# Ledger of designs, part 41: VH-VL binders against f4iux6r469to655

Target 1, 187 residues: f4iux6r469to655
Amino acid sequence: RLLQRLPGCVSRDLIDQLTVEYCYLNSKTNRKKLVKALFNVPRTSLELLAYYSRMVATLASCMKDIPSMLVQMLEDEFNSLVHKKDQMNIETKIRNIRFIGELCKFKIVPAGLVFSCLKACLDEFTHHNIDVACNLLETCGRFLYRSPETTLRMTNMLDILMRLKNVKNLDPRQSTLVENAYYLCKP
Key: E = the ipSAE of ESMFold2; O = the ipSAE of ESMFold2 at other seeds; V2 = 0.75 times the mean of E and O plus 0.25 times the DockQ between their complexes.

## First folded at step 22 (VH-VL; framework fv_mosunetuzumab)

Design c5 (at its last fold request DockQ between E and O 0.89; V2 from the best seeds 0.83)
Fold by ESMFold2, fold request of step 23:
Structure c5 (fold): chain C 187 residues (1-187), chain A 120 residues (1-120), chain B 112 residues (1-112)
Amino acid sequence: as target 1 above (187 residues)
Amino acid sequence: EVQLVQSGAEVKKPGASVKVSCKASGYTFTDYYIHWVRQAPGQGLEWIGWIDPYSGGTKYNEKFKGRATLTADTSTSTAYLELSSLRSEDTAVYYCARDRFEGSEWFDYWGQGTLVTVSS
Amino acid sequence: DIVMTQSPDSLAVSLGERATINCKSSQSVLYSSNNKNYLAWYQQKPGQPPKLLIYWASTREEGVPDRFSGSGSGTDFTLTISSLQAEDVAVYYCQQYWDTPTFGQGTKVEIK
């Protein structure tokens, strides 16, 4: 079926073509199947997230439940895992937060959700949450920094990030990751 | 379409071991943890542990450490619970359940259950 | 480990009437950072595995009738069946997922 082609959509043209073809399958069952297929993107194929987000944005005007279901699943995943220290698969958390960030750039995820996720990671700035915060910023931080409506809040969050870096005694890898994320947002 | 199908009922003597299987279908097996939960006759639910089919990692309820072993075979999409040194108190229905999100520890799909009876 | 205590142990309710089940945790399951209560409710009919009804204390799982509602926060939670139907005869369990999963002892709901 058309959903089997999703992992192969590694260009704008390929995802756009599949999106057009999928419009002809507009039933509640097919919309739910699409959302599940998008959510289950391989954790090793993060390059697909931008193309999947593009598809969702294209379908949002005619199939409004697709973005709402996907965003709810991603938010529930984030909240389920944010405090779980014995969950050691960082790749799943990176996939989650990068997908949220990509959807934010396509105006599917509201900035408020991104700031809530970032705040939660900064409130418990340890373990995987450091990497998750940095990956969120690398994905959509500059976008939010340069948007007039969100510039001030992003600036405040970046200030908090740097204060935490300076007081939390991070290892060199995470310290570098924080610095790279900061300067990517605010060059 | 998500299904968890468990192996059939077992009758065991005290001191023996049992291995219960849980075959998953309708989703990518390595994307979710499999949990094991048991229910003694007329009693409530007791969490045993989880296995991460992706990494092979496990976590156990302290009550079962040393007796329970959780494994997974990704080639057959099957999770296993092995419980050793059985005693009559281990008589229960054993369920496998799928983690809603990898590590979330709440469950959206359950197997049909496997009755394990331990008696002499 | 967080102990989950339900009340009552059993409840007989007339068809179409309201059933109320309480669940109390020995520790708060509310995370202040996201304001989420890490609590789920399950329904178990005779001879069947449990079925998820509610998560985040008050969010209904897809396909669950709206006569089922969850409320409460912190340590005190309630499952309400606003108009009991014959198919709602079951045992209901609360479960916390803040720490190592633990379940309440169950509440049996019957038609009077």
Scores: ipSAE 0.810, ipTM 0.908, lowest interface PAE 0.9, mean pLDDT 92
Fold by ESMFold2 at other seeds, fold request of step 23:
Structure c5 (fold): chain C 187 residues (1-187), chain A 120 residues (1-120), chain B 112 residues (1-112)
Amino acid sequence: as target 1 above (187 residues)
Amino acid sequence: EVQLVQSGAEVKKPGASVKVSCKASGYTFTDYYIHWVRQAPGQGLEWIGWIDPYSGGTKYNEKFKGRATLTADTSTSTAYLELSSLRSEDTAVYYCARDRFEGSEWFDYWGQGTLVTVSS
Amino acid sequence: DIVMTQSPDSLAVSLGERATINCKSSQSVLYSSNNKNYLAWYQQKPGQPPKLLIYWASTREEGVPDRFSGSGSGTDFTLTISSLQAEDVAVYYCQQYWDTPTFGQGTKVEIK
C-alpha cells in the first residue's frame, strides 16, 4: 500500500509524489497509520527524517492532527527516556532528537520544545544526554542561531554547553562531539 | 494489529527449568523491548526483566538475576523467558509485554499469559 | 526499589457511582526537569492480561473512556472512575516507571 513506499522516498521528488498521492486518503484512520509509519522510521535510515519532515510540513495546513500526533509521540518518547542511564537505546534517542530537530527546521516543532529538550539534557549533562544534546544542535542548532527570534536563547544555551564541557571531565569522544556541535552552530 | 502470542501452560517439578515463548507480530520486533511480568495466583504483578531484541541486552529484577534468562530470536520475532531452579512460589501466570517506547519501562501491549505450575 | 502501595485493597461501588483508588509511592516519581510524573495505571479483568489506562499520571491511553481519570503528583496519586459501569469490574494497578518497574498490590473494584 502507499505507506510501504515511505522507506524508499530518498529524494524531495519521491516524498513529494507520495505526499500528493496520500492527500486522497484523508480519513482519521489513515492519518493515524501515517503518523505511526513516520514515527517508526528505521533508526539506521536517519537520512529519511528530513524527507518525512517535509511530508509532515506539506500536510500540516490541511491535516493538522498529523503534526500534532507525531510531535506528541516524539515528546513522550523523549520524556520517557531522558533520565534513564541503564538502557542500550542510544540509537533510538538519536533518531528521536534528530526527528524533533528536523521538524523544527520545517516549522512543525516550535523552538520552545527544542529548547526544553536541550535544557533537559544540559540539566543532567551525563551519559546519553551529552550525545543527544550534540545531535540536536547538529540538526537544528545553526537554524535557531541564525533565526533572529531565537538567536539570543540559542547563544545562551551554547554558552552553557561550553561551560559544562569545561567543568565536567568528558571523555575525548564526547568532548569532541561538544566542540563539533558548538562550532557547527557558530562557525 | 500489534499482538503478542505466548506458548501454552507448563507443569514442572521443583528444581526444573521452564522456557516460555512470546511471538510478536504487527510491528518491527527490534524497535521495542520485551518485558516479562508474572502474577502468582490471587496476587499482583511482579516485573522480571526486559530484553532488547536489537542488541540482545537485558536487565533483570535482582530477585531473579541468577535464575532468569531472557533471549530473543529476531528471525522468528520471538522472545523467551527461561526460569531455572523452580520452586513452588514460582507458580504464576507469566506475561510478556511491549514497552511503549524502547526503554521506557511502561507497557502498551501484553501477551495472553502462560500459566506455569510448579508442584511435586 | 520504589514501593507502590494502593488503597483500598478492594471496594464495592454501586453502578453509576464514583470509584476512587489511591496509590502512594515510597519516593517521588516527579521529575522536576520536565514536570512529569512517571506513573501509569492498568486495568486487569478476570482471566485477561493487564491493559494500559493512564500514563504520566493523568493522560488517558487511546480508546480509554472519559470516565477514567488520573490525578496527583509526587508520591500521591488517584485513579477515579466517575460513573462505574458493569464492564469496569476489574483489578486496577498503579505502576511507576521512574526507576526499575514496580506495581502496586492491586485494588479490586466490584459492583455493589
Scores: ipSAE 0.797, ipTM 0.906, lowest interface PAE 1.0, mean pLDDT 92
ESMFold2, look of step 22: ipSAE 0.772; ipTM 0.896
ESMFold2 (binder alone), look of step 22: mean pLDDT 92; pTM 0.935
ESMFold2 at other seeds, look of step 22: ipSAE 0.785; ipTM 0.898
ESMFold2, fold request of step 23: ipSAE 0.656, 0.809; ipTM 0.856, 0.908
ESMFold2 (binder alone), fold request of step 23: mean pLDDT 92, 92, 92; pTM 0.929, 0.930, 0.927
ESMFold2 at other seeds, fold request of step 23: ipSAE 0.754, 0.783; ipTM 0.887, 0.895

Design c6 (at its last look DockQ between E and O 0.89; V2 from the best seeds 0.80)
Fold by ESMFold2 at other seeds, look of step 22:
Structure c6 (fold): chain C 187 residues (1-187), chain A 120 residues (1-120), chain B 112 residues (1-112)
Amino acid sequence: as target 1 above (187 residues)
Amino acid sequence: EVQLVQSGAEVKKPGASVKVSCKASGYTFTDYYIHWVRQAPGQGLEWIGWIDPYSGGTKYNEKFKGRATLTADTSTSTAYLELSSLRSEDTAVYYCARDRFEGSEWFDYWGQGTLVTVSS
Amino acid sequence: DIVMTQSPDSLAVSLGERATINCKSSQSVLYDSNNKNYLAWYQQKPGQPPKLLIYWASTRESGVPDRFSGSGSGTDFTLTISSLQAEDVAVYYCQQYWDTPTFGQGTKVEIK
């Protein structure tokens, strides 16, 4: 079926071709199946997130429930996991937040959701939340910093990030992650 | 379609061990934790622990630590609960359940349950 | 552990009438950072495993009829069945997932 080809779409042309072919399967059942397949992107295949986000953006104007369902699932996943400190696989949290960040760049995830996720990580700035915050910033931080409507809010969040780095006892790896994320946003 | 199919009912003597299986199908087995929850006759639900089939990591309800062992076999997509040093109060239906999101600790799919009876 | 206490232990409700089940947690399950209550409701019919009805205290799972609704925040929660149907005869459990999962003792709902 067409959904089995999703993991193989490693180029813009491949995902665009699959997107065109999928338009002929526009039913509520098929749209739900597509959302589940996109959500279940392998945690080892983060390079697919931009292509999956491109597909969602292409379909968004004609199939409004695809982006809304996917964003709701990603938000529920983030909220379910943000305070769980014994989660074994940071990769699941990284996949989640990078997908949110990619969808933000495609104007599918509103900036408000990104800022809420970032705020949640900064409010409890420890453990996996440090890595999650940095990965979010690496994915869409510069985009939001350079967008006029979000520049001030992103600047304030980056100031908070650096204050937390200077106040908390971060190990060298974590401190480097924070510095790299900061300067990727404000080179 | 997601399914969790458990092994059949068992009768054990006090002091013995039991091993219950839970075969998963219809999804990628290593993408979700498997939780175990038991229900004594006429009683409520009690969480035992989870296993992450991807890493092999586990977490146990402190009440069961030292007696419960959770394992998973990724080649057969099967999770196992082994409970040792059985006593009559361990008589219960044992359920496996999949969490909604990996590590979320709330459950969208459940196995049919396995009755374990401990009697002398 | 967070102790979940339901009331009543059982209730009988006439067909088509409202059933109300209360659940109280020994500590708050509201996370202030995201304003979410980490609470779920399950339905269990005789001889069947539990079935998820509600999560985040008030969000219905897909396929759950509109007559099921959840409300409350912090430590006090309610499951409401607005018009009881014959197929709603079951035991209902609340469950918190803020910390180590714990369930309420259950509320048996019968038709009077």
Scores: ipSAE 0.797, ipTM 0.905, lowest interface PAE 1.1, mean pLDDT 92
Fold by ESMFold2, look of step 22:
Structure c6 (fold): chain C 187 residues (1-187), chain A 120 residues (1-120), chain B 112 residues (1-112)
Amino acid sequence: as target 1 above (187 residues)
Amino acid sequence: EVQLVQSGAEVKKPGASVKVSCKASGYTFTDYYIHWVRQAPGQGLEWIGWIDPYSGGTKYNEKFKGRATLTADTSTSTAYLELSSLRSEDTAVYYCARDRFEGSEWFDYWGQGTLVTVSS
Amino acid sequence: DIVMTQSPDSLAVSLGERATINCKSSQSVLYDSNNKNYLAWYQQKPGQPPKLLIYWASTRESGVPDRFSGSGSGTDFTLTISSLQAEDVAVYYCQQYWDTPTFGQGTKVEIK
């Protein structure tokens, strides 16, 4: 019943209200069901990811297994798909990496995981992984660039990204994506 | 709860075709691939292919080129395997399975299996 | 295709004893970028479909008893059942998911 309302939470007030209502369902089974529902956010509704991440951050202090389960599922999904080149699963990869990025901004995903994902995409600079890397940077790259403890590492990653753009033969769409991601992080 | 329910056993003659159904429930059908895997009597598991119900895209094991056709009907949340030009060596239990993550190619839920017997 | 070879083809193990199943791949299934082995183990009891036990070579699926453990890396992998129970009588398969899915030929585990 409450989980059916998740896709309708298109505002801060709606997700906050649902979050409060869900606190009354604090059992291990209900927490697992919530995590699965959050993980399966509609791929056509990426605007929900920030609100879902807000809910996770709100629940994190009292239901610590919710963030840990969700992050583990997202990490496993990233690792399962990172070397797969099939065009048909790019939307799933984008949903995955944007969710990771949103959770990073809420300090639920540690920066180390974000850098590991980014490094994997730069190491294997495939058509899909360029899109994934750029989406990650568009989601949380500026956050990490502005954070003193991660600025240097983010700068190094951005330098690698631009070098790869200059030495690899990217199509115009991806070349523009890389430039946009770079300058969003370092205006 | 995630469930994959397959159609019943089939008996076919060599040269015929068979179409096995796999009805999914308990999750969003278009969020995961459906794979097909077969097991001949007393033998191991052999991957046939996958279908992405969202796009209709497919991938096939080369062994089954031209004989296997995977389809999906999103209105009924049902995937289908059609295998043509049946031979006696096609006698097997045919399973549908859901990949753990869309495109990951490892399987967390399996159908109950459909025995297809090809005999003259 | 990556060929998966299991050994032994069958084994009989006394109740409460350790069962060890080996799986070898024809090429490495380790991805050095994430240090993950793209290998899963399945259990298939008579008359039932396979059931996922282990993924990433060593990670147990939710609900799988901790007597099941996976180990190994690269091309050589092991499934261990530390204290065999009657319900563990089954055929066990390894499967790689680095490339086109392929399975080992299976290992039948019986009670001695």
Scores: ipSAE 0.737, ipTM 0.885, lowest interface PAE 1.4, mean pLDDT 92
ESMFold2 (binder alone), look of step 22: mean pLDDT 92; pTM 0.935

